# Ledger of designs, part 4: VH-VL binders against MAM domain-containing protein 2 (MAMDC2)

Target 1, 162 residues: MAM domain-containing protein 2 (MAMDC2), of Homo sapiens (Human) (q7z304r168to329)
Amino acid sequence: IECDFEENHLCGFVNRWNPNVNWFVGGGSIRNVHSILPQDHTFKSELGHYMYVDSVYVKHFQEVAQLISPLTTAPMAGCLSFYYQIQQGNDNVFSLYTRDVAGLYEEIWKADRPGNAAWNLAEVEFSAPYPMEVIFEVAFNGPKGGYVALDDISFSPVHCQN

## First folded at step 5 (VH-VL; framework fv_trastuzumab)

Design b3 (from tS1c with light chain S91W)
Fold by ESMFold2-Fast, scan of step 5:
Structure b3 (fold): chain C 162 residues (1-162), chain A 122 residues (1-122), chain B 107 residues (1-107)
Amino acid sequence: as target 1 above (162 residues)
Amino acid sequence: EVQLVESGGGLVQPGGSLRLSCAASGFTFSDYYIHWVRQAPGKGLEWVAYIYSSGGYTYYADSVKGRFTISADTSKNTAYLQMNSLRAEDTAVYYCARDYYESSGWEYFDYWGQGTLVTVSS
Amino acid sequence: DIQMTQSPSSLSASVGDRVTITCRASQDISSYVAWYQQKPGKAPKLLIYAASSLQSGVPSRFSGSRSGTDFTLTISSLQPEDFATYYCQQWYDTPYTFGQGTKVEIK
């Protein structure tokens, strides 16, 4: 499940292709003149990598961009943690879902819209009694939704600390 | 200095085709969205289309969708507007314009070309 | 599509006059509005962006303001070079629509 998105590797994560909205690899020396891209959390510099969704590249709003994990090992239980950044004041929804082999979705976390554009740590209690996928999902309600960035996904087989 | 220069306008009969060029200089063309905006004689400005060549993104106004195709040659720093099935209502001065995205998230046309006249008449 | 409605369509003014042009959006577009000046036979020139931010090199007699979905361009003391047509444009969503224009003519 773990991925720091360094060296342009997705660690087996799959971008669910949607012609209207999609996740991209950010960081490195590449600049996007139509978005404000964050520094990489791992290296705390623009030379590192992270995943992001930016409203300036969305062709149809209300559609969702999904980044889908490999099937989890099972059983597993513990703390799923990751860093995220949301441009403040923007009209976006960033959520985490599980999807089982029957295709049933369950929302297990939703961003609270922090009051800053810094990297924030999310810790989500996670339990998979059978193999399932973890899905990072972003939706924009309008063209000025800003960006959502994701980095440093990790799992620990102990309960989250609050 | 930043410059945009349009060319390719002229007189064409209804149903005909024309290709307009927008030659950019003084900046890295592929870093910017380039738009076409037209203005019929004595009328207001009408947005036509854009291209962002680095991302392969294009968008068209409904009035031209299916008839016009925007493209770019990044090696020549030039955007093109291929206009097919031209109608009298397409008669206008066609401008290309550079779309500047400010770091604060604000967006505007900071530079415009001089325009090229397209006349569709029998 | 977002509609931008300008008023008046034309006005006659004298040098030294205060001129006000209004643009109304058909929906909430925040402050994503730019204003352009177009002189006869020339391409448009950016005056104001983000509803109220003055573009570098533009005289301070030009100002912009926002009230809800209403946007105003003001010229505090009209100069001879200001006789032109003015356009608002929304940058909130595609297509990036313009108002129909306001022609400022010599009285």
Scores: ipSAE 0.006, ipTM 0.558, lowest interface PAE 10.6, mean pLDDT 80

Design b4 (from tS1c with light chain Y96W)
Fold by ESMFold2-Fast, scan of step 5:
Structure b4 (fold): chain C 162 residues (1-162), chain A 122 residues (1-122), chain B 107 residues (1-107)
Amino acid sequence: as target 1 above (162 residues)
Amino acid sequence: EVQLVESGGGLVQPGGSLRLSCAASGFTFSDYYIHWVRQAPGKGLEWVAYIYSSGGYTYYADSVKGRFTISADTSKNTAYLQMNSLRAEDTAVYYCARDYYESSGWEYFDYWGQGTLVTVSS
Amino acid sequence: DIQMTQSPSSLSASVGDRVTITCRASQDISSYVAWYQQKPGKAPKLLIYAASSLQSGVPSRFSGSRSGTDFTLTISSLQPEDFATYYCQQSYDTPWTFGQGTKVEIK
């Protein structure tokens, strides 16, 4: 479950497409020149890529944008890490879920209320006793969601360092 | 030219009702959040309500919740504020304002109407 | 709700003076602050958004800055048309809240 979102490659991640709210690939050299979006964490430049959800493109609040991993290998245990940015307050909810083969969701991580738009490292103790999907979910519960950006998903079979 | 024009203000007794209109022109109404902001005579600005007609979303200040209803007619590019159970403290000039989300996520009221006076008095 | 506290409530100044108005948020709101000018009998007019970005058509003598939860509007050389009431506003979270206003009067 590793992806740096480079070269328009999602590493098998699937965007749960709907007309109301979705993840988009950000960065690169061709983009809206009037948009101020974060620079890619992998390259720390505008030529790199990341995934993002921006509330200005949301048509209906209450819908969720989901980015769904391929089925994990199992059993596995260790540290799932990724970088993220959140702009604005508690009207954006950024969470990590697992979904098993029976379709049962379990929340394994939730971002704290944002105070800045810098890249933050998330380290989540992760255990998959059987194959499951990991879902990055953003919900905007009002018009002040700003954006949520995601990059550099990685897994290490050791406990999280911090 | 972007314009917002309010109408419907007037004198009403406590417990009465008024409906304010905000007629928009020069832009696509449904692409914007439209706010009502009021100002009591000699006092500061107080936010009242918003509507985002494309998403069907509304929100109200606690002071007016349950008494005021905001709505929109996108075919007429007009927002409405239905004000019921009016109180003396609702006396104010009522402005409508356009709220633009910049692509960077910044949000601000870039255009305001001229205002319409509501006086609640016996 | 996020409280926006302006200081001073009023000030007297002369043409050519440097005028500074401050606004304090009750919590961290990043740079989600706008400043508006209101002349008597008129609607408010946007001057500054995102704490420091000057709105198109607004004279360059107006500027905004941020230090933590403190926001400042500065008029570098006050002109006759600048005598007005100024309001800060936070757009970080609902409900939108305004400062109580600062009246800039002729000395």
Scores: ipSAE 0.007, ipTM 0.534, lowest interface PAE 11.0, mean pLDDT 78

Design b5 (from tS1c with light chain S91Y Y96W)
Fold by ESMFold2-Fast, scan of step 5:
Parts: sequence; structure tokens; C-alpha cells
Structure b5 (fold): chain C 162 residues (1-162), chain A 122 residues (1-122), chain B 107 residues (1-107)
Amino acid sequence: as target 1 above (162 residues)
Amino acid sequence: EVQLVESGGGLVQPGGSLRLSCAASGFTFSDYYIHWVRQAPGKGLEWVAYIYSSGGYTYYADSVKGRFTISADTSKNTAYLQMNSLRAEDTAVYYCARDYYESSGWEYFDYWGQGTLVTVSS
Amino acid sequence: DIQMTQSPSSLSASVGDRVTITCRASQDISSYVAWYQQKPGKAPKLLIYAASSLQSGVPSRFSGSRSGTDFTLTISSLQPEDFATYYCQQYYDTPWTFGQGTKVEIK
């Protein structure tokens, strides 16, 4: 489950379409005149790509945008890491879930509000004794939700450095 | 050239209603959040509500939820604050102010109107 | 709610003095602080945003800074037109909240 979202490629991730709120590919040549989106973490420029959810595109609050990984290889255990940005404000929730083949959801990480709008590194202890999906989920619970951006998902079979 | 002009203030009895207007000119109304901020005589500033008319977004301070309703008429470049069930503690100068939507999370107010006084007394 | 506490509540200073006003947030709000000037009988006017960015048209004697959850507004050389009440505002989280104000009186 590794993806830097370059070349408009989702690396097998599925963007589960919701008519009211959804993940989009950011960076490249697309400009959002209603929001200043972050630069790509990999290239630190507008030419790179990342995934984002932005409150300006939300048609109904409290709906969730899901970005779903392919089924993981199993067993696997280690550190799942990724970079994220959350614009300031309290009207957004960014969480990471696992879902097994029986459809059981488990929250394994939830973002704390970062003190800045820069890319932040998240390191999550991860264990999949059988194949599972990893789901990046964003909900906007009110009108000033800003944006949530995601880039550079990687896995290492060692404990996180925390 | 940017102007926000409030109107509709006046004297009203407790339990009464009043509608304030904020007429905007010199900028594209639909690109901005319009906020109401009030100031009781001799006191500090208190944020009340906002509207972003293009997105249909509204939000209210807890002290006014259920009593105040913010709306907008984009054809007239005007935002309204409908105030119901008014209380003595709602007595204040009411300012409208704008906040540019380009980057959410940057809710500072670059232009303010002159204010309109609302007095709630018997 | 995030509380913004200003100090002092009032001060008197002479023309040419350096004036410092402090605002403390009840939690980490990064740099999402604005400062406003309000003259008697007038609407507030934006001076500083993002803790330290000077609004266009505002004299360079005004500056803002951040140290953790403490924010300062500095007037490097007070002028007669600077008689006013100054307010800080956090815009990190809803509801937006203001400090209680600092009244600057010129001696």
C-alpha cells in the first residue's frame, strides 16, 4: 500500500464516489480559485500530485469521502506512514480505518489538528493478520472545513519511530 | 471603493424582532463570506454569524442559534440578519465585515461597515 | 471555545514611545491571529493578519509577532492618530473569538 499519486495514478486505490463529498487529485496544472491548495510533498511544486478533499466541493456536510486501498498482503506488520495537511479549523475529521473481508471497520488513527498548514508525517502501527483494506476517510462537519491533503503513503516492516 | 453599509437598527422591546441589512458594493459579493460582529456599548467585539451565499453556508454563535437567521440576496449584493426573540443583552452596534473565501482558515476581516445600533429595552 | 486574553486593559504613552500589547490564546492556534484598531465611534480596521503580516496601507510602525501561544502587537513610535482600542482575534477555530481590548491613551 504505497502511493505518491504521481502521473494521476491512484496505485490501485479506489475513490468510492459520493455525490456530496469526494477525494480529488490535486497538483499538476489544475488551479482552484476558491482555495489555495498545498504543493506536492514529493516535488514541493505544483507539478507533483497528491489527493485532497476540499470543503468548497462539498454538497452535503457529515457525508464521508473514502479513499480505499487494495487488499493488503497478509500477514504484515509494521509502520504505515503518510504525509498529510489539514487546513486550520474544527469542521473536519481525518481518520484511517481498516476493513476486513467481512466488512468490519476499525479506526486505527485519527488526525490531531496540526499547528501549521505544512505537510505533517503520520506514523501508524499497522498489523494485518489477514487481507484488509486501509481507508482514508474525511468528513466535513460544518461549512469552514478547509481542506485535507494526503501524499506519499508508504509501509515499512519495522516499528514506528515514536 | 469597497463598501459595506449596514441598516435596519433601532429601538425594539424585549421579545421583539428586527432585520438588519448589509449592502455590499465595489467587489464581487459571491466571492466573500459576510460576517456579523457586534459590540455592546463600551464593551468588546463578539462574532455573531456568517454566510457564504455561493455555497449556501451559514454558521452562528451559540448565543444566537435558534433566534437569528442570516440570509443573502445575491441579485442585490445584500446580506440580512433576521433577529427574533431579542433580549436586553443583544443591545449592541452590529457590524458587517467581509472575509475572502480563496483560502479557508484565513477568517480575518479586511473591510467593515460603519455599524448599525440595535437597542433592546422596555 | 478558544479564549483570547489581552494585557494590559489600558495604557498611557507619549508620542514617540514604543508600545507593546500582548494577547494570549488558551491553546495552540499556530499563527492564526489578526489585530484590529478601533477609534472612538468608528468601525474596527485590520492592521495585522497571520500574526505578523502587515495589511496593505497600514504604517510600518505597526508590527506583530508570535511566541508559542503569546502574540504581541508593537507600535515602534507612537503617533497622535494611534489613540485607539486594539483587539486581537483568533481565526484558528470556530467560533472566532476576540480579546477584550487594550485602550491606548496618548499622554
Scores: ipSAE 0.006, ipTM 0.514, lowest interface PAE 12.9, mean pLDDT 78

Design b6 (from tS1c with light chain T94Y)
Fold by ESMFold2-Fast, scan of step 5:
Structure b6 (fold): chain C 162 residues (1-162), chain A 122 residues (1-122), chain B 107 residues (1-107)
Amino acid sequence: as target 1 above (162 residues)
Amino acid sequence: EVQLVESGGGLVQPGGSLRLSCAASGFTFSDYYIHWVRQAPGKGLEWVAYIYSSGGYTYYADSVKGRFTISADTSKNTAYLQMNSLRAEDTAVYYCARDYYESSGWEYFDYWGQGTLVTVSS
Amino acid sequence: DIQMTQSPSSLSASVGDRVTITCRASQDISSYVAWYQQKPGKAPKLLIYAASSLQSGVPSRFSGSRSGTDFTLTISSLQPEDFATYYCQQSYDYPYTFGQGTKVEIK
């Protein structure tokens, strides 16, 4: 489930296709002239990569963008961590779900609102007693030039420190 | 190239039902959001509903929710608006319109049908 | 719902006049505004999208502009075929909403 999104690579993550809203790869040489996006967290510069959902590319504001992990190994327990950035946090919802083999969703984390323009560390206690998927989900209330960015997903088999 | 043609309008009694059709040609119907917009005689424009057939998405204005149902037959390149429990205030010319997505993310109705008149009267 | 307040409701003008129509959104909608022209008995026709972009085939005398939540449609030199009703529309969020319309009549 670990990915730094370098070299335009999704590390086995699947963008669930939606004609109206989707995750994109940002940073490095990839430029979006309609958005003010953050510098890559890994390099602290424009040379690295991250994933993002930008309201400028959303066709209709009733649908969700999902970035879905490969099935986890099981049993698995520890700290799932990632960096995220939200611009105009009151215009979007950024959540993390698990989905089991029966298709049942459980929300395990939700971003603080309003967001800020800095990279924030999220640390989520995570437990998978059987194989499941981890889903990063974004929904927008309106276009308002907002974005959600995600980078540096990692897992540690110990309890979260912060 | 692009054409939208409405049909099915007419006179109906309050409480009655009517089905409107919007036949599309000159483009791939399932790639676009198709909307219904109405206009009461001498009044302005009011958005009614949309359908995006590829995704199975529909949405309705509060004034028609529960009474109107939008559907599509992609094999016939046609959208339908089933109108039930019609009221005098539903009297209007009903237009179908194509919602175009410009490459930088802007949306607007680039093509409209000619409209079909629905009159709800005793 | 996002309210679009359009003014004036009607306007009398002569051929060659500069005409401006205004539309105010009840909240920030960025540039998600389109302008339509409607002639009696006809469907609306797109003139301007994204607040200021001229639709292909529309005469250059039509222009749109944005200042915050205020939007204007300008006809720089009114022609006989321009006597019509004009509507602004927001596509920022559902439900999509229109202004009340501005009827441009011959003076």
Scores: ipSAE 0.007, ipTM 0.524, lowest interface PAE 12.3, mean pLDDT 79

Design b7 (from tS1c with light chain T94W)
Fold by ESMFold2-Fast, scan of step 5:
Structure b7 (fold): chain C 162 residues (1-162), chain A 122 residues (1-122), chain B 107 residues (1-107)
Amino acid sequence: as target 1 above (162 residues)
Amino acid sequence: EVQLVESGGGLVQPGGSLRLSCAASGFTFSDYYIHWVRQAPGKGLEWVAYIYSSGGYTYYADSVKGRFTISADTSKNTAYLQMNSLRAEDTAVYYCARDYYESSGWEYFDYWGQGTLVTVSS
Amino acid sequence: DIQMTQSPSSLSASVGDRVTITCRASQDISSYVAWYQQKPGKAPKLLIYAASSLQSGVPSRFSGSRSGTDFTLTISSLQPEDFATYYCQQSYDWPYTFGQGTKVEIK
């Protein structure tokens, strides 16, 4: 589940089949010049990598881009943490879901829109009593452009802040 | 052949408005990002704004945000730049340019219009 | 914003001379640099893209190169039609930015 996107591009994460809106590897020399992209969190430089989506790739409004984890291999409970960035002035909604073996979705976290260039730390209490998928979703709700970036996904078997 | 032709420039008083047009021919307008780039007399090039009409996307330089609005009429293959609250420092030749993507992922302005002069003075 | 700093601002040269113009980016922009030629009263014309790729129809005396954040346009043997102003441009990030220009004048 853990991935800093530096050594292995996706760490087993997959895009939901959607040819118009997918998460992409960013950073380093891999750039879309139509997107303003952040420096990565791991290296704090453009040579590191992170995942991102940008609405310039959206052809129909109300599209979603999903990045889906591998199934968890054992029951787990603790703190799921990751860094994210949302560009100011857009209507993108960044959320985290779990999906169980029956295909049931549950929203476990939704981003406050910080509207800043700094990486923000998210700490989400996570419990998977059986194998589940974790899904990072961006919903595009209008013609306003903007990126959402994700880096340094990690899990620790301790509770997040109370 | 690919052509971009600007029109609408002229003399205007400070605080006035002008609308520039960029008429495209020889290609599918909506498949490309179309940019406005300006050049003050005797000065260098300055990027102003873009539009990608198929995606409904626009972006503006900080110096013109809130005053300029870019739009497109795909039925006429024409981009427009509505310029409001004009200032002396907006005096420039305004070019429209086509942003080309080549197969290696590189982008550049492969075609430019001839330019239209906007003079803001009392 | 990414700043592109050109040098020199102007130079005087004779037909047959080797001319070198340099452009420095304020940060790493990989090879996302294009060079344009502009003659008085005319629109800019693309010469080089991706730092070193020659645009179709442009004479082979023009070449571009990259060293880190430094980019160079070279004209190996200056011709009469080459007296113009030259601009570098980055397309790595928004807003796109240009160098301030280098005017190549007759000696």
Scores: ipSAE 0.000, ipTM 0.487, lowest interface PAE 14.4, mean pLDDT 77

Design b9 (from tS1c with light chain S30Y)
Fold by ESMFold2-Fast, scan of step 5:
Parts: structure tokens; C-alpha cells; sequence
Structure b9 (fold): chain C 162 residues (1-162), chain A 122 residues (1-122), chain B 107 residues (1-107)
């Protein structure tokens, strides 16, 4: 489930495409509509890549953008970590879910409002005792959502350290 | 033609209540944030509250939170500001304004009503 | 809350003058700044949005610019109808906040 989104590569993650809101690859020569581009976490550079969702492209604010991992193939337990950036705004929700084969959703993490527009580290205790998907979900509930960016997803089979 | 028309202002004693109306025409009301902005006599602009009726979202300035309630009637294309426990410092011209969200992500108050005067005095 | 500090509070100018009004945000708000003109007894009118974009129907003598958290509104050649009070506003976060206003008066 690890991915740094370099080379415009999703590492098997699937964007749940819909006509209203979707994740996009950012960085490199791809420009955000706001006055500065977020720099990717891996290279600290505009030339690196990350995934993002931007409220400017949302047509209906009740729908969610989902970035869905491949199904896990073996039991996993440990720390799922990733970097995220939220442009400050009141109308976005960024959450992490698991979904099992029966379609049961469980929220395992929700972003706190960061005090800055920098990359923030999230460390989430994660357990997949049977095949399931990890879903990064963004909802914009109004046009003041800004953007949400995601980079450097990794998993370690030990408890989270922070 | 986009138009916003406020009504309901008047003279009220401290502790009293008033309901302001903002009647919208010429656009799909429910697709826009509608704001109330006030201006005390001789003073600057102060944001009061917004409503986004399609999402059911409201937000209030701390100075009015718990006393004012913003609502909307989409069948009438009208936003309301219910003002309770009025104080002398609430004396102001109250404007409603439409918040235009451009496809490039920028937001701004592109149309304003004419304003309605609220005077809170004994 | 994000504070918008506007300067000067007032200025005197003559028709034909170049007028510059400044506004400083207490934190980075990107380009989420609009400028409004208000004449006595009337509602504010949008002039500039996104720090530098001219609203349709507004004369080209009005322009806006951004440098970090500093924003400027410039009137390149003041006309009689431009004597008014001008306000900056941020729309980056709630609550929305306005500068205290700059009154442009006849010299």
C-alpha cells in the first residue's frame, strides 16, 4: 500500500472516478489554481509528485473523492503513515477508511485542522486481519474547501511511534 | 438580472428582536452562499453570518453567535436573519450579499442589497 | 481571526492623481483578497477579486497587486466619481474580515 506518487504512478491505487470530484496527480509541471503550488514531501520540490483534491473542480458538494488501495492479501497490523497538506478552509473533511469485502466502512482517522499549510505527518494504527481496502476520502461541503494533498504513504509492521 | 433586496429593519428597544429578510432574484439562490454584513453609523464593514442553503451550512461571527440565527426559504428565494437579544452595539445598516464562487476557486461578494437600517435604542 | 490592517485611514487627492491604498493580512491568505468601493449612503461595490482580477464593468484605472501578505489597490488617474471609502476583505477563512477602510477625499 506504499506509494510516493512519483513518475505519475499510483502504485495500484484507484481513483473512484465520478463527474463531480476526483483526486489528481500534482507536482512536476502541474499547477494548482492558487497562487503557490504545494511542494511534494519526498523531494521538497515542485518537481516531485503527490495526489490532491481541489474544491475548485467540484460540481456538487455532497459527493466524495476517494483514492482506494488494492485489497490487502495477507494479515497486516502496524503503523500506516502518510504526509498530507490541507489548504486552510472550513468546508473540507479528509478521512481515512477501511472497507472490507462485504462493503463495511470504518473510519480509522480524520484530519485535524493543521495550524499551518505545511506537510503534516499522520500515523494511524492499522489492522487488516482479512482482505480490505484503505480509502483516502475528501469531501468538500461548500466552495471554501481549498485543497487537500497526500504523499509518501508507507506501512511499518510495528506500533506507531508518535 | 441579479438582485438582492433587504427588508425588516427598524427601531427596537434593547433586548428586543427583529427579523431581516433578503429577497433574491435573477439567479439560482440555493447555489450561492448568502452573507449578512453590517455597518455601524460612521464605521467600517463587519461580517455577521452566512448560509449555504444547498448544504445546510451556517456560520456566525462571535459577536452574534447564540443571538442571531440565519435561515433560508428556497421556495421564496429568501434568506432571513433572526436577531434576538439586541444590544445598542447591533445598531447598523445590514446588507445581504451574494458570495460568487468562480471556477478558478476565487470567492467574493459580487452583488449587495441596498441595506436595511436597524436602530437599537431605548 | 485573520486581521486585515489597512492604510492610510484617509487621504486627500486631486483628480488625475495616482492613489495607492495598502492592506496587510496577519497571516498568509494567498490571493483571497477582494477590494470594495463604498460611496456615502450606498452599498459597497466589488472592484477587484483574487487580489488582482478586475471585476467586469469596473474601469481599468483600478488595479490590485499582492506581495506576500501585503496587498495594494491602485487608482492610476483619480476621477471625480472615485471619491469614496475603499475596503479590503479576506475570504480565505471564516470569519470573513475587512480592513478598517480608507477614505479618499477631495484635496
Amino acid sequence: as target 1 above (162 residues)
Amino acid sequence: EVQLVESGGGLVQPGGSLRLSCAASGFTFSDYYIHWVRQAPGKGLEWVAYIYSSGGYTYYADSVKGRFTISADTSKNTAYLQMNSLRAEDTAVYYCARDYYESSGWEYFDYWGQGTLVTVSS
Amino acid sequence: DIQMTQSPSSLSASVGDRVTITCRASQDIYSYVAWYQQKPGKAPKLLIYAASSLQSGVPSRFSGSRSGTDFTLTISSLQPEDFATYYCQQSYDTPYTFGQGTKVEIK
Scores: ipSAE 0.008, ipTM 0.535, lowest interface PAE 11.2, mean pLDDT 78

Design c1 (from tS1c with heavy chain Y52W)
Fold by ESMFold2-Fast, scan of step 5:
Structure c1 (fold): chain C 162 residues (1-162), chain A 122 residues (1-122), chain B 107 residues (1-107)
Amino acid sequence: as target 1 above (162 residues)
Amino acid sequence: EVQLVESGGGLVQPGGSLRLSCAASGFTFSDYYIHWVRQAPGKGLEWVAYIWSSGGYTYYADSVKGRFTISADTSKNTAYLQMNSLRAEDTAVYYCARDYYESSGWEYFDYWGQGTLVTVSS
Amino acid sequence: DIQMTQSPSSLSASVGDRVTITCRASQDISSYVAWYQQKPGKAPKLLIYAASSLQSGVPSRFSGSRSGTDFTLTISSLQPEDFATYYCQQSYDTPYTFGQGTKVEIK
């Protein structure tokens, strides 16, 4: 489930199409006059890439942007880690869910509101006793929700350090 | 020079309607969020609504949802606030304001209009 | 909604005095706070943004600071033109909310 969003940019992740709200590939001299996009974590520059959801491009609120992993192998246990950045605005909700083949949808992590717009490391203890999808989900309740950015997803079959 | 000029205020009876205008000049109107902020006589500031005309996005305070509609005419650089089902508590000076975003991500209302008085009284 | 509680509601001061106005957010809003000055019959004017950044053209006697969820506007040496009502505002989340205002009056 590892992806730094560079070459083959989605690494098998599916950006679920929704005409009203979507994840986008950021970096590469992209400019938005209504939001400040982060520099990518891998390159620490605009030439690198990351994924983001920006409230200024959302057409209908109450819908969610989903970035869906490939189905995991099972059994699988360890530390799922990723970097994220949240710019504040209207309430934004950035959460991590699992979904099994029967459609059971469970939240396994939710971002705290940070006091900064810097890249933050998330480490989530993860266990899949049967094949599952991991879903990064963002929702905004209005166009002033700012942005949510995601980079450098990785998995390690050891316990999280934090 | 950046200017915002409100118009359309006046005296109206409870249950009546009024449309306020905010005429903008000196900047690219569609690049900015435009807010309406009101102030009842002798009271503080209360945020009412905003519009971002480039995206067609609007947002309203709970106190006015379903009664007020914000819109914009980008060809005239003008934002409108259509106020329906007016109540005595809607009596206020209504200001429009420009929402500025700087490169560091901060936002603030850098320019305000002079205000237009709306009085709802029987 | 995020509440901005401003204190005092009013104060009396003399020219040359140091004036301090405080504003408390009901939750962590980082530094998404602006301060406005309003004179009778006039629109508000931006003084401070991002909690501590002075708006261009505003006299240096005005300053802002942050301590957690507490925000302070300071006028180091009050001038005659500073007698006005001052408002804090948060832009961290919608709805935008203002403090109740602090009226700075002649002693």
Scores: ipSAE 0.006, ipTM 0.537, lowest interface PAE 11.2, mean pLDDT 78

Design c10 (from tS1c with heavy chain Y50F)
Fold by ESMFold2-Fast, scan of step 5:
Structure c10 (fold): chain C 162 residues (1-162), chain A 122 residues (1-122), chain B 107 residues (1-107)
Amino acid sequence: as target 1 above (162 residues)
Amino acid sequence: EVQLVESGGGLVQPGGSLRLSCAASGFTFSDYYIHWVRQAPGKGLEWVAFIYSSGGYTYYADSVKGRFTISADTSKNTAYLQMNSLRAEDTAVYYCARDYYESSGWEYFDYWGQGTLVTVSS
Amino acid sequence: DIQMTQSPSSLSASVGDRVTITCRASQDISSYVAWYQQKPGKAPKLLIYAASSLQSGVPSRFSGSRSGTDFTLTISSLQPEDFATYYCQQSYDTPYTFGQGTKVEIK
């Protein structure tokens, strides 16, 4: 479950490829109004890595970018925590789902929309009594969606403190 | 010095067409969302459409969707609004405006053109 | 669509008066509100953005504030050049929407 996205790897997370919208590996400054290209190589070696989805690179809106965890291997109950940053434009939804082996989705968390371009800590009560996946999902409803960034996913087998 | 200048307004009959231009200077045009906002005589402001030319993105108000087309020529630093199937209720002064997006995420229309009058009348 | 309800539609005031104009959003839009001034025959001019941030070059007598979904533009001491129509605008979601305007006219 845990991943800090360091050394340019996804810790077994699967980036569900969609040619219209997708998660990317990044580091440092995310939003630049005249940046058309994917992130420059110089960011990746100097700064810590994180994942991001940016509305500037989206071809069709209302499609979703998914970052999917490995299946859990043992019963788990506790606090799933991660850092996220939303430089909201107007049109984005950032949510966390679980998916069981039968393909049933359950929303377990959704970001508050106002957006402030600062890293925020999310703490989500998490229970997986049988094998499940955790899915980080971003949908953009328009080109003013800004970006969503994700880093430092961790799990603790105690209740969330917040 | 940032400047936006509209042109192309005039008198047209219902069902007719007009093409408005918004010539930008003093900034990199393609880095900004450019909006069209209209104002009917004696009435308030109504947002019409935007274009973000670097990303190829456009968006329209429901009242003009299917009739108006926004486009840009980045080599000329100019945005266009092609207005088809014009109706009496499209009579307004049309302004173009630059949308500034701060690094902190705040967004606002920091510069506006002088406006161009479109009159749709028989 | 997000609706911006602006009040009053007009007000009469004298030079030196404190003037307050209000705008209510139909939903939580955080601080994604700008205020514009429009003089007769002229384009709108940005006064305030992010609900309370004063645009460079705008006199300090103009201020903005937010309380939940309620937004206020205040002119602390009205000057002759301030007789104009004022509009609030939300940039939180598309379509962009404006209040109906408040005309500040001479008493």
Scores: ipSAE 0.007, ipTM 0.561, lowest interface PAE 9.9, mean pLDDT 79

